# Ledger of designs, part 46: VH-VL binders against p38851r773to978

Target 1, 206 residues: p38851r773to978
Amino acid sequence: EAWCYFQDNFKVGSKTLFHVLFGDKSQVFPSSLFLCKKGSNLNNNSYWERIRRAKEDASCQFELCRKLQFQLNRTSNFIKDLLWLKDDNDNFKLVLQQRVTKIKQGYYFEVEEGPIIVKFPLCHPLLLRVRFIIAECITSQGESLKKCDLAILYDFNYVESIDKLNTKVEKLWLFERIHLNWALRYCKLEHSEINRKTREYLKKFN
Key: E = the ipSAE of ESMFold2; O = the ipSAE of OpenDDE; V2 = 0.75 times the mean of E and O plus 0.25 times the DockQ between their complexes.

## First folded at step 17 (VH-VL)

Design i5 (framework fv_felzartamab; at its last look DockQ between E and O 0.03; V2 from the best seeds 0.00; counts 0 for: pae E 7.3 > 2, placed apart)
Fold by OpenDDE, look of step 19:
Structure i5 (fold): chain C 206 residues (1-206), chain A 119 residues (1-119), chain B 107 residues (1-107)
Amino acid sequence: as target 1 above (206 residues)
Amino acid sequence: QVQLVESGGGLVQPGGSLRLSCAASGFTFSRYYMNWVRQAPGKGLEWVSVISYSGDYTYYADSVKGRFTISRDNSKNTLYLQMNSLRAEDTAVYYCARSDWLEWGMDVWGQGTLVTVSS
Amino acid sequence: DIELTQPPSVSVAPGQTARISCSGDNIGSYYVYWYQQKPGQAPVLVIYDDSDRPSGIPERFSGSNSGNTATLTISGTQAEDEADYYCQVWDSSSDHVFGGGTKLTVL
């Protein structure tokens, strides 16, 4: 397993940033995704739905989930078929899940994305997962803690090679390592695009 | 024309105090984070302090924490840096710099004001 | 806390490509900013968010950032590009962090 993370800061509150990124009317996703064909947003309004939480987070009964649908870019042939749906025109589209897994008093948000499975010839497929964390900076002035209009976005990307049984492959050969590095690079590009669109939206918002 | 103009620099003895000012013009001052960055003679840039739009958020480099205070008066379009307990190592040109309201870049800088701490 | 390391100096002939590195542990996780400072002048932002150029900055300036190294690239370097260049990142614990600066000499 390989992973990388990126961080950004925005001069807005965490709630604002969350709505910009993950709000129902947000245009950041899926257009910011590397695999998304430009202009191929199928569902402009992606609404969050309540789903049952996994047992590891028994403190909360539900998490939020939404499904993003979009057409794939030129790399569509590398996406696992299980992630594809056919539209009315018999075109393939990708369905990507996002889940809000943690919310802390409106100043902390965790969003899970994926998995996405990418196939390469003669290689084990790569499983990609992303975790977004939005945290608002808290300053201490004396004994008082104050929220400030400064949010930090963390983007954690996990890339795992898996075999036919969805088991982790630890020993990768040369081409697999190359593809892994490419995947990590794409994660950076995607993060940059998210940032760009976020700023663009904020420009319009202010 | 977007402009920042620092003032208040000068010679001060160790342990002394000095107050720097930065006058902003040509843009909506209250919509930007403001920074102080200093540069010792012949040395590199060192970030000193930042303040948010309204002043609700302030942060300081460890080297000046507890001694320097950043503040702003949006009604006067002015940024301040109160420097107390000055040390020789505080000798530097002090720049005020605007951080873009959309991103973390110091896109506008003043000409700087020289602060010399010497006995 | 992240520390940024730059070479003290880089030399390039006119018309050639200058590359200034900025090294830091996992610097690729940060957005890097680059500033140009000519003698007796204030710094000027030339690159933000790793590779974006502010308005008015020539296209010959470009930036990249991955792994442990960010790079400022000046293609077709001109005499007026001779200056000190500083990389900078924002860290949640230390706020703004500058590199030591690199003096670019155009031979």
Scores: ipSAE 0.149, ipTM 0.746, lowest interface PAE 2.0, mean pLDDT 86
Fold by ESMFold2, look of step 17:
Structure i5 (fold): chain C 206 residues (1-206), chain A 119 residues (1-119), chain B 107 residues (1-107)
Amino acid sequence: as target 1 above (206 residues)
Amino acid sequence: QVQLVESGGGLVQPGGSLRLSCAASGFTFSRYYMNWVRQAPGKGLEWVSVISYSGDYTYYADSVKGRFTISRDNSKNTLYLQMNSLRAEDTAVYYCARSDWLEWGMDVWGQGTLVTVSS
Amino acid sequence: DIELTQPPSVSVAPGQTARISCSGDNIGSYYVYWYQQKPGQAPVLVIYDDSDRPSGIPERFSGSNSGNTATLTISGTQAEDEADYYCQVWDSSSDHVFGGGTKLTVL
């Protein structure tokens, strides 16, 4: 498997950064995704809703979920070869889940995105997961410095089949290496777009 | 103007039922969590219940769990609290209050409606 | 489960600084909200996220939060500041938790 890692720092608290990136009023998603056709009327997201509560007081763990809906951007050379989803309108629409998997009261957020399954000719299916971590900078006394870090981890894994997503292909075929290199290049472009929109929106929020 | 207006309070006997309403105006009601907070005469604020944007998630204080039901109708911009099996200790002014997303406080409150439970 | 403890009352002379404490186990890891309630009125949010003021709240209101204690500070206290004050946090296991309230008296 392969991965990309990005870390950015921001001069705001983690709650503020979370709302800028993922809030119901945020414009960062879905348009920052490399698969998303910018400006499409099909681009929409649902509101965040709780789906469970933390079971123990010390862990403070619970889950919020939403769905990003967007029209697939078919203009990239290798993206045109993607596995087709059913689309009765001749428009390719993708639904992508984001899930807040960990919240520690005001200081830490972890958001999982996906999976996205990409299928290229002559390749096994490629599974893409993204993990966002927002962590506040805190003094040894527990006080917020009103600064936080955003870490983004893109994780790519070829799987044996669409039906067996917990498998790992150990030895890659030639075309799998080629498409993996392209996917890694595009995660850098997506990160750049996320960062640009986040900083643009942050100017409006302060 | 952003407003919340409660109604439906009154005098009721123990074991009785009452339904409170909260009419919202001046903001997009469906984009806020809604809360009920009560205050017994001469006492402090006590959180009662919260409901999510869609109404699919509800949470209650232990003191009212199983007896009170929070609900909302986003088409009518109205929040409800159905109170059953009322007890003397439920006597209070009941406020509705909105909260934005996760971890935000309650920035808009109604003026409250009095519920009196006495035999 | 976190519990918030406030002193029942605080007295201050006009023009002096009032400090209202809100104690809780590791409350510094929470964002604290403060509400002002005058007799016969609904509560009004005066501090959010530990130290920030909503629009329309005078600059004499400030807040801090560290360790096991959050504090609402009113500098240059005026007669109209006489009210009950409540601290509040949101906790993932208990939802909204209020302190018991503090009556501020301006002598």
Scores: ipSAE 0.115, ipTM 0.648, lowest interface PAE 5.1, mean pLDDT 82
ESMFold2 (binder alone), look of step 17: mean pLDDT 93; pTM 0.944
OpenDDE, look of step 17: ipSAE 0.032; ipTM 0.631
ESMFold2, look of step 19: ipSAE 0.030; ipTM 0.590
ESMFold2 (binder alone), look of step 19: mean pLDDT 92; pTM 0.942

Design j1 (framework fv_spartalizumab; at its last look DockQ between E and O 0.02; V2 from the best seeds 0.00; counts 0 for: pae O 13.4 > 2, placed apart)
Fold by OpenDDE, look of step 17:
Structure j1 (fold): chain C 206 residues (1-206), chain A 118 residues (1-118), chain B 113 residues (1-113)
Amino acid sequence: as target 1 above (206 residues)
Amino acid sequence: EVQLVQSGAEVKKPGESLRISCKGSGGTFSDYAMHWVRQATGQGLEWMGNIIPIFGRAYFDEKFKNRVTITADKSTSTAYMELSSLRSEDTAVYYCARDEYSGYFDYWGQGTTVTVSS
Amino acid sequence: EIVLTQSPATLSLSPGERATLSCKSSQSVLDSSDNKNYLTWYQQKPGQAPRLLIYWASTRESGVPSRFSGSGSGTDFTFTISSLEAEDAATYYCQQYYSYPLTFGQGTKVEIK
């Protein structure tokens, strides 16, 4: 298991940031995804739907879920070198799930993304998950500052090697360990792209 | 003990091709990448490229991309570097170096002296 | 490509003295994903292949004497020999492996008086 954490500040309210990133009209996803071929006509997202939670939580029985469809990037859009064979004619598409798992007082949001499974030759598949947290500044009493124009985005990226049974692989050979590190770099590049697009939208709409 | 043994010295003329071998022992050949680094007399080290034996994939410095070929034979644990269209500037000692896919080199060959002259 | 610049070109010192070598990169070789500096130091004696001394900027290779050390982060790195011995006469190279192409510094020649 490997992970990386990113934090960014935005000069907007948390609700605004949430809508920019995850709103129905937002174009941040799936185009910002590392594995997404930019500009593909296969790229699409669904509307958010209410679904029943798997957890027996008396406080909240539903969460919001949507699906992102995108064409697989085979042209090294974010990295200079890919281990996969480059194929500009590849129209393979993937589906990714996003879930809004928590909304507190309308100023705190948690969104889970994944999993994405990436297969490298002669290696166990890598499972990638992302957790986004959007929050505002809090008062000395621990209360969220309403209508604050400062939102914080937390980006937690998790990478695991898994077997065919989706069980975590404990012992990795050298090349697999290196792939984990590369995956973390990919997460960084994806985060940077998300950040870049978010800021571009904020310039236009805020 | 890990050892990298390279082929012997070469004397070539401009325009000819060069092929150097590097045989690895004392480890699993496919667990490592093999790099080629050259050094002109009295000059610094210059990275040329590498090969990932398990996949047969090679990477090169753009400076050499059109002239260099790097291959590996897993059955003999041997890496090869071929440099075509030789020039006088290609006169150097050529080293193979092992990398556990980190990008730094823990073991080196003894070097192969290559002289290109008319 | 990332350019590494070493200084000084030549360093002449007496046995027992401290040697300090610099390596500066044109861009950062620190990866925020793993918080590691992708920088190594090699020793090369005349007629020999280079020898790995330091990797990840500050980790000493097995079997390397404790008098050798590396420090720094981002774009500025230092290699230190705390107390020079006669056998330390060599050229020292830094090398980055943050991105392709892999690149070396031009080297610092250490001479023992």
Scores: ipSAE 0.000, ipTM 0.525, lowest interface PAE 13.4, mean pLDDT 85
Fold by ESMFold2, look of step 17:
Formats: sequence, C-alpha cells, structure tokens
Structure j1 (fold): chain C 206 residues (1-206), chain A 118 residues (1-118), chain B 113 residues (1-113)
Amino acid sequence: as target 1 above (206 residues)
Amino acid sequence: EVQLVQSGAEVKKPGESLRISCKGSGGTFSDYAMHWVRQATGQGLEWMGNIIPIFGRAYFDEKFKNRVTITADKSTSTAYMELSSLRSEDTAVYYCARDEYSGYFDYWGQGTTVTVSS
Amino acid sequence: EIVLTQSPATLSLSPGERATLSCKSSQSVLDSSDNKNYLTWYQQKPGQAPRLLIYWASTRESGVPSRFSGSGSGTDFTFTISSLEAEDAATYYCQQYYSYPLTFGQGTKVEIK
C-alpha cells in the first residue's frame, strides 16, 4: 500500500479556495485529473446535489455530491489496456464522484474523491481514493491570516476483489509492488495539474 | 453516544503545573477539535484554547501564552491540557468541549475541579 | 477580541412566564459572505457542564424543547423561553465564534419563584 501527501499554501481565504476548486464556475475538474483527456467534449460535471444517507430508525445525513465524467486519456496513460470500463466501451469514459464530507464555520472544508479501481494483470484490484482538505491559517490568538492550506491525500490500497472494497491485501505480490510506482507517478502528476489550474483561476477572485 | 470523561479533581500549590486529561468516545477523534474552557467559582466561562487534530497544532488565548500546552493522543482518543506556573487565580473548574469544526461546542466533559492554594 | 454583554444579570420569574435574555456584541458577528450570525446559547445548571441550546443565533439543537428560541442579528441578540418551567432554572451564556479568541457573555441567571 502507498500514500502521498501534498500541502500547498494560498494567499486567499479558505472559502475562496473552496470555490476556486469546487465551485460551479470552476474549471479545475475534470481537466486536472491524470486520467482525463483534456479538451474532450465528453468531459462534464454534474451539479452539486445532496445525497441522503437516511437510516430507518435514526438521523439522516446529507452530503453534497457531484459526478465528474471524462474521457480516458489513453495516449498519456501507462495502462492502455487495463482500464476500468463503465458504460461506453468505445470511448472509455470514466465517472468519478466528489463528495463534500465536512464544512465547518466556512474555515474548513473536506472533499472526498473516488474511489477508482485500477486492474493490472496478475494483481489484485488497486483502489485509489483522494481527500482534499482546506483549512484557514489562524494566529495563536485565532485571527485569520487571510491565508489557507490545501492538503491533498492520496490513498492506494489493494483490495481482495472489486466486490470487497473495505478489505486490504497486506502481503503484496512482486508485480503489485512494481505497480505502486505507477500510483506514485499518478499522485505527483495530478497534484501538479490541480495546483497549476488552481493558481491560474485565483486571478478571477482578485 | 458521545462521551467526554475528564480526570479527577486536583489540589495544587502556586508554581506547580497542572495536567488534565479528556477522553472522548462515540466518534472518530480526528473529526473534531477539542477546546478547554474554565470557570472560577460563581463566575462565567473563559475559553483557554484548543487543538486542531488535522494540523496537530494548538491555539491559545493570549492570556495563557507560554503557560498552556494542549496536546492530543489519537491512539487513546485523549486530549490533554497542561497549565504551568499556577497561581491562586487559576482555581476553577476546567472543562473540555467538543467542536465539530463549527466553533461552538456540542458536547462537554463533566469538569475537573482544580484548587490552587498556598 | 469580541466582548459579549448579557443582561439582565439575574431574572427571577414564576412558572409559565416568558423569559427574555439579551446578549450584545462589541462588534458584528454577522458574516456577510454566508449571511450567518456566529452566536450560540448555552444552558448551565448548578454543578453541571453547559448544554448547547441554540447555534447560528436562531437554530435549535436537536432535542431542545421548542419553548427555547433565539433571534437577532449583527450585534444584538435575544434568547427567549416562552413558557418558563421549573427545570429551566439555570444560568444562560451566549458565545460568539466569529473570531478567535472565542468569548462568552458573563451569563444571565434565571430563577424560578
């Protein structure tokens, strides 16, 4: 298993950064995604909507969710013939979900993305998840510095099967260890593009 | 259900240090910030500081600068507050309080009575 | 630092009467970007920890009786108990969470005669 952690500082408040990344006018996603073929007319975002997680006898929880649809970038990917197919075999479209899982006081935001399942030959399925965390920078006295941090956490787990996503394979085969290098490259390239797009769009808020 | 259980009452002398624990249950420790609030006998509530687990750092009211240390142990779901160089005016009930990153407190510990006398 | 001033200091009323408590802030706790007032009300009975009643100035916490309500905006806030019950005897505190340090009002003690 592997994980990547990236932290970037921005000279804007956390609410502004959240809107740059995830707002309705943002163009950071899906084009920043490593697997996305940039410029494809298949790339589209759904609206943010509430996803009800009701329990029969208990409290209901609402999360904001959207779907990122995009064409797979087959020329840029190291896994040309090992793709997770959804519905359109001729175009190799992918759908990823983003969920806002926490919003606190407008100074803290947490967004989860995925999961996505990648299958390599002779390997267990590799599960990829991303978590975005935006937090306001404050002084020891609690005053806003008008700055915020973005943390991006990538988590890579081999799972027993595509039907058992809550599992973790702890003893990895040789090829599974080799493919973790692909996972690290994925993290670095995607983070770099997210950061670049984000800073490009910050001009629209200044 | 959510529970915050604090360590027991303490009697201290001026110049000593105080260390209070607050153990949380009924939730994921990293999902909330832990705050410390004190109340002198017959007086109001006074915010002391907090710890924000996602960054692993604490924030304090200026009045307690260099005297207070707030830490957390995720493996035991326990927050700690240490107050050094105690004075008689530090006599109070000390509460821990849970904040789901909103800035207000949905659950409170039972309180720890601390008496500082010479 | 934002100072919260509560009035009256003590309120002595009979069961069934309406209790009205004031909390005034030294500066606005209304955030123009989300249009929310960052103010909370707590109840504290003798020998007990405080209990959350109202947040965002007017939103009741789950399980809080409907006789408790909050109103106001900016710098002036009101907490109301519409029909006072014996169990409501307590001290009530407002708290702002607009900016650090977090601060509380000095409290209003409600007594039942």
Scores: ipSAE 0.007, ipTM 0.458, lowest interface PAE 12.1, mean pLDDT 79
ESMFold2 (binder alone), look of step 17: mean pLDDT 91; pTM 0.941

Design j2 (framework fv_spartalizumab; at its last look DockQ between E and O 0.02; V2 from the best seeds 0.00; counts 0 for: pae O 13.1 > 2, placed apart)
Fold by OpenDDE, look of step 17:
Structure j2 (fold): chain C 206 residues (1-206), chain A 118 residues (1-118), chain B 113 residues (1-113)
Amino acid sequence: as target 1 above (206 residues)
Amino acid sequence: EVQLVQSGAEVKKPGESLRISCKGSGGTFSDYAMHWVRQATGQGLEWMGGIIPIFGRAYFDEKFKNRVTITADKSTSTAYMELSSLRSEDTAVYYCARDEYSGYFDYWGQGTTVTVSS
Amino acid sequence: EIVLTQSPATLSLSPGERATLSCKSSQSVLDSSNNKNYLTWYQQKPGQAPRLLIYWASTRESGVPSRFSGSGSGTDFTFTISSLEAEDAATYYCQQYDSYPLTFGQGTKVEIK
């Protein structure tokens, strides 16, 4: 399966890290997204809204949802010979959803991002999803001190080729396999930018 | 109607290089992959490699990876195949073929006869 | 690589007879996600380029006569000419596009008596 994950430690509490990444005043999103054209006036985010979840999960009755709008970056700075959408519209914009799917006792957070669909010539569409987990460190005794000034960020990236029925394609054309590898590289670059922006923000508050 | 027209017959000596062309018409050149398949006299078909013109990215059978270069010129809708360090075993008819559906070929060039002899 | 084995090597039949050609793959070319077989059949006459007849194992290309058909799944495939005509004298090749490198069968030569 085409996925990758990243782990980073930050010398702040989990709640603080959550606010740095996803707070209303945070500038991490959408500017840190690889597909985002930096500096575009079309880039914005909405406020978090409470949405009722389906009855299947009794432990979480509500989730928070917001929309990220951004202009598509059509430049190929990091991946050689990569072309995005053939759209001649320089003002092409995308809308991406983020959802807080889990909050536990104010020190554990799960955020889902996506999906975003990317179409390449002669390839099935790629479906991109990201899952963020923010948690505090656990002591050697297995107790969460809740006051540990160390937060852990997990970034799980999922890339799938999908058919017209929105089902995973198992047999990939050669060029599709190449594009999957490029997409994984894209995920790494995006993570790096998120990390960079987060650390930059934290430096301003120290 | 889609047509692929290849360059003329070639006679080469061992050690020389070969370059043949394939010009496409009647379709959108950049939306398809172009492949090269050869056939020795009285023998079967052998895939050599392909290219997606819009990306300019070529891929090869490992057998030919070190000797073959495939390029495409979008402005002229022409694909090229270059084979270096020619051997007598490279004597064959070379075909260009268009691919729209992940690896089978709906349109073929007329073929280019290549003879390698001392 | 996936090896395709065709049989028989040569088939000699009279006009009007049924021709049955076999193509066996060393591994399955069926995609369970879309239930499609990544196999195609070509016709090649002497001095000509191959002509696409069947793709996805059983789908007939536009303009191809109805007497030509393909069947099979996984590793075993069959190409059939229901009633042979004189113009059907040719070599027929199967080809897989399940994985790279792309590979062809060695071909079956159909001769008309």
Scores: ipSAE 0.000, ipTM 0.520, lowest interface PAE 13.1, mean pLDDT 84
Fold by ESMFold2, look of step 17:
Structure j2 (fold): chain C 206 residues (1-206), chain A 118 residues (1-118), chain B 113 residues (1-113)
Amino acid sequence: as target 1 above (206 residues)
Amino acid sequence: EVQLVQSGAEVKKPGESLRISCKGSGGTFSDYAMHWVRQATGQGLEWMGGIIPIFGRAYFDEKFKNRVTITADKSTSTAYMELSSLRSEDTAVYYCARDEYSGYFDYWGQGTTVTVSS
Amino acid sequence: EIVLTQSPATLSLSPGERATLSCKSSQSVLDSSNNKNYLTWYQQKPGQAPRLLIYWASTRESGVPSRFSGSGSGTDFTFTISSLEAEDAATYYCQQYDSYPLTFGQGTKVEIK
């Protein structure tokens, strides 16, 4: 199992940052995604849709879902044999789901992304899940500092098969360790682009 | 206390457009979905659509496709519904209602009576 | 689109009597994964906006008197006023929130004789 964690501070409130990242007018996604071909006219996102899980809990866990559609950023023919995609890919389009899994009165937001399944030759399928956490910076008394933190957690797991995504591979093959270095580069490059796009987008609201 | 206050009654002619406001107080306006529901005289309730202000997303019943526009202004805590190409069958009381993302409405505006006649 | 059919159309009852209202859904509104029914009941008095009474088919909203109750599952739902009071004269609506578009029943008018 491999994971990457990033944290960035922004001089805006959490609702503003949430809007910048996940709002209908945001330009951060899908163009910041590692797998996304930047500038493609196939890149878009759907509107947020309500899902039923938010109705299970008196603590008011809100769940909304959207789909990011984007063109695969291919560098060689080898990459099309590396990836097993969730949806059909007629024009090398990828569809990636984002889910708002928690909202707490506009000061805390959690968004889950994925899964994406990547299949390298001679390796188990590699499952990628991403979690975004936006939290208001507050005093010990709960008062806003008009600042917030963005945390991004990337979770990479080899699984036994595409059909059993809840399984974890206990013993890795040699090539699987090498491809975990690829996963590290994935998260570093994607995080860098998300951070850059977010800060550029924020300047448009000054 | 959560309170939703709507704009006043209107009389319209067929073919005109209607614009109703709904101002929220006593809560964080942008954190909840706002919906529009209408009721013709002596008849039942009909959901028209809604908006999720924090995401800037509007959605509506397909039977109002191309006639309804739903917007929100976060700075004034006000939601708007605009219905174009009015017909006599659009004569109704129009309500705004608040939704905590569950799909049911815990707070309602007082209603706006709209009469469409020539 | 889910159609909700309420019955009867009207009830005319005396104070203290038990009122029983039916709401039938054209398809199940039960989420089997959490065992919750996505159905609400509203009360609407003349000249007023609707008031939420019951959600998840059987859960009373805060401040709703205990004489109001809801039951049922799947496609068949019942709303009951155990001992009718004069202030309960109103029209009662069921509403589903299992899928969009959100839909209401046509209403049951409760009158006090």
Scores: ipSAE 0.007, ipTM 0.487, lowest interface PAE 12.2, mean pLDDT 79
ESMFold2 (binder alone), look of step 17: mean pLDDT 92; pTM 0.942

Design j3 (framework fv_recibokibart; at its last look DockQ between E and O 0.02; V2 from the best seeds 0.00; counts 0 for: pae E 18.2 > 2, placed apart)
Fold by OpenDDE, look of step 17:
Order: structure tokens, then C-alpha cells, then sequence
Structure j3 (fold): chain C 206 residues (1-206), chain A 118 residues (1-118), chain B 108 residues (1-108)
């Protein structure tokens, strides 16, 4: 399938986890991004700002947005030679958008990231989106165990091949399928790094 | 048992500034947003702005933009609202109100009366 | 900005009667971001209904909230003497956050 899902538990409250990941002082992003050159002085994030709800995303109940700027990692990723990444400047910068789409009672958070468009030669571009959900542990009856020291991070990664009209391509040829799999690996590696950084910060500041 | 205790009533001249404080107790101050509302005598409530800690910034009603500054001192669990260039229509009770990122204000201060008169 | 218009401005009823308070938004507001507050003279507002239909802690079940889109309602099934106050709706959907002008529920 054109998506992958990850789940991790953290021994902190959901609010704390959200702050660690997406707070103003958080250093998880953009450094944890797979395409990000770690340690670059070009890496930064903007403050969260309220934005008008887009018509195409009317399902969003709450929308705050920030931009992540980062230097492209050209040396240690499998897509370093992709067409859209080609640039004569070694200090090539990318900008990625994150949106907080829902904050519910301080115990439930949804954050969307993307899209990232990855262009491969002779292939339809891949559109990558990530949705983060941070929630408290819930009972079997669906009740939230608020103020428990267990937060759950869900990482939903969506990868779609898109045509010129930004429509999903249903049938992929062999080479496109290979690239799709690479993209899914990209998602996994990025998630792992996010997780690692998050746990690192929790260890330092817990 | 969260409590928000605001500073006392203020009487100011037009053109002056006022800084109202709101001290929180019984909870974790740093983890919540603090907002301020204005209520003119006999009138309804008006949202002035709020500080959302996780985003590291304050959000203001444009109506007050340029005249209002919201700050906080986490070491003493206190939020501040400063309103400058006061005018007569600033006469009101000002409330601080806590928001646990829920979109509603679950705890309110007792209010601070600010009177602007010549 | 989203303007919340409450109606009626004043509602005069007797204890035991049913009260229906309306809050109309100038544009669609998510139910999760529409809230009600009760305020009595000389007191700070108190959270009453949140997320359009959820009662705050300690709020009697005679109070109920409903609505979606642009129309929201606070209903008191059977008025008690302590229910007479001013009620405000508030939206969190868009900046600036706004309140309705309030409905004063007074004893007839």
C-alpha cells in the first residue's frame, strides 16, 4: 500500500510529548527530517501562526501553521540525485510546512506535515504527507485516561503518485513501484529519527 | 483547585499605561495558555488576546494591536497584560482566563477594574 | 471576524419554565470550538457548556447545548432560581476569538 503507520508510546503526558515535538523550543524539527542536513545553520523553524482554513481542507477544525527551513542532505540519503533536488548550490534550502489541525482538551493533538513532492526520472512525482497524532492512553470503552504518564504518538505516512493534475495515479509501472517503496523507507527512517530525538530530549529534560 | 488571582483595581489618566497581573496557583502554569478578556460596564465580553506557550507567542485581537502587550513570568506563575495609551473607553473589568488548549476558558480571575478618567 | 449574535437579548421567564438561548455565527463554526459561559452580576464568567454540547464539571443536567454550523442553542429544561444570569457564547474557531453579546435570563 501507499502508506505506512507507526505507533510509539512515551512515558510522559500527551501535552509534554506535544511540547517536545512541536513546542517553540523543540529541536526535533527540522533536524529529524530525513532530507535535513543535521547541524546546518540554515535549519530553522518559524513560529506557529493562525492561518485561514483552506477550502480543500475544510475538515480541519483548527489550523496553525509554521514553516520549517532546512538544508538539504545530499550525502546520506537515497534520493540525493533526484531531479527536484538538483541544485548547484551546496546550501540548497527546502521549506516544509507543518500544520496543527486539531488540539482537543490539551490531550489530543493532530499535526500535518507536507506535502513533499519527490520527482524521479521517468516516473510520476510522489506526494508525501505525514499526519501526527498525539493522544493519551484510552480505555477499551474509548475513554481517555487523562493525566496519565503515557502518551501515544501515531505517525501516518501517506505516499501517492500524482499526475500533472495532482490526481492520484492508480497503476504504477515497475520502476514507480520501486520508488514508492523507497519513499516508504524514507518515512520509516524519518519516523525513527523523530522517535530517537524525542526520547533523547525526554531523557534530558524529564 | 486552580485559582487565578489578579492585581487590584487601577485608576489611570488618559494616555497612561496599566499593567494587570494574574497569578495562577494550583496547577502547572507553564503548560497552559493564558488569555485576557475585557468587559466594559454593562457590556459583554471581548477577547483581547492570549499567550500560547507551546507556540512561544502571544495572539492579539487587532482591535488592541499595538497597545496591548501580554507577557508571563513562569518562575512566579504570573501572566501580565499591559495596555498603553489608555482612553476612556478602556474603562472596564479585565479578566485573565486559562485555556488548556481546549478552546474554552475553564478558570477565570476575579477581574481587575481599570478606570480611565481625566 | 466571526460575529456571534445571541438572541434574545433578554429572556424573562419564571422558575420551572423552559429556556432556549440562541447563538448564531456569521460563518460556520466547528462544534468543538463553540462554548457557553454563565455570568452573574459582580462575578467572573464561568464555563458552562463546551464543545457545543458538553456540560462543564458540576453543571446540572437540566442544561444542554446543541447545534452546528452557524446555529447553536443552549437549553435549560426547567429553570431554577440560580439559573437566572447572563449567558455568553464564545467561538475558538478563528482569530480573533469572539463572544456573543450575551442573553440575560431574568426572572419574570
Amino acid sequence: as target 1 above (206 residues)
Amino acid sequence: QVQLVQSGAEVKKPGASVKVSCKASGGTFSDYAMHWAKQAPGQGLEWIGGIIPIFGRAYYNQKFQGRVTMTRDTSISTAYMELSRLRSDDTAVYYCARDEYSGYFDYWGQGTLVTVSS
Amino acid sequence: QIVLTQSPGTLSLSPGERATLSCRASQSVSSDYLHWYQQKPGQAPRLWIYDASSRATGIPDRFSGSGSGTDFTLTISRLEPEDFATYYCQQYDSYPWTFGQGTKLEIK
Scores: ipSAE 0.019, ipTM 0.610, lowest interface PAE 6.4, mean pLDDT 85
Fold by ESMFold2, look of step 17:
Structure j3 (fold): chain C 206 residues (1-206), chain A 118 residues (1-118), chain B 108 residues (1-108)
Amino acid sequence: as target 1 above (206 residues)
Amino acid sequence: QVQLVQSGAEVKKPGASVKVSCKASGGTFSDYAMHWAKQAPGQGLEWIGGIIPIFGRAYYNQKFQGRVTMTRDTSISTAYMELSRLRSDDTAVYYCARDEYSGYFDYWGQGTLVTVSS
Amino acid sequence: QIVLTQSPGTLSLSPGERATLSCRASQSVSSDYLHWYQQKPGQAPRLWIYDASSRATGIPDRFSGSGSGTDFTLTISRLEPEDFATYYCQQYDSYPWTFGQGTKLEIK
């Protein structure tokens, strides 16, 4: 009979997912999923694959992986005035490989990933935080019920400036509301797949 | 039928202020941005700034920053542009123009002539 | 700031002739953000061509727009008497939004 506990940090996996979805200060930001052409065949595979390690540790560890191909969507009327950055090939194909690593089971594990800061033209900086909560269901006597719960909580808010991250912009521009809705949509798609695959993995311990 | 009707011509002395109105009819006033442009006599068009009525937030051409204020009153579907500390080179026709967030100006007001005469 | 330079400044032609109006940008402008307006004396400008090549509602097929990068063109295949006016190009790609100085199309 084995007891599996989370005692390790999940920071790298979750942060990597956010950087791909929402960009950061890298060159990848203009190529984010926000700009993918709606209905493009290049972005039609949205499922995650579980990856086992060559040797599985007793700590209940696994990885999720997927490939994503996408094309920048510059031709929509809605986004014409949202893109202030240019390169010579605005319509290019990218292949990204995303991974979530080191998902482990334990009594209680909580990690906050971020902050990730996204800056759109004419908008305040958008601050994104993600919290992963994984808890093992136990009796009052500390005995495992061999069942785990997973919750993913995210927080999106505009801040006054990059130097004032503890602020919150209350009155939003139309474009700020549009960008927030896009961020919520793409983040929810990404995290719902993580949640589903994690729950499938955790069912092996129920 | 979309219409933009501006206030009448004005004559001002240097150093004064002028406030031009632009009343919109047809469509929903809060669904589009309102921009202002200047056309001096015999000259081309110059963008001054715009306002997004939902937020009441304005953004300005840096050339006019500090002298121009754009406001709106959504209850009467009217945008305003106030230009202060008038100079003789502010003599021009001032237009309001509508932008449905499409990146171009599809409807224009009839223009308001502002004359600054010493 | 993107400067739009139109040429020629004045173009004198007769009805029935072909007109070609040029707009050159100081920096690259996406075609999605380059537009053309017509203005007659004593009137407000009117949207004519948007997104470099798309005709506004009610604009005849004899008007066509083309171009990309720094070079854009408005072409009128067969001039009608009502086409004689001043034409402005405008960019919505980079703040501040700018207009060209205009090309006056006048009857010979």
Scores: ipSAE 0.000, ipTM 0.420, lowest interface PAE 18.2, mean pLDDT 67
ESMFold2 (binder alone), look of step 17: mean pLDDT 92; pTM 0.939

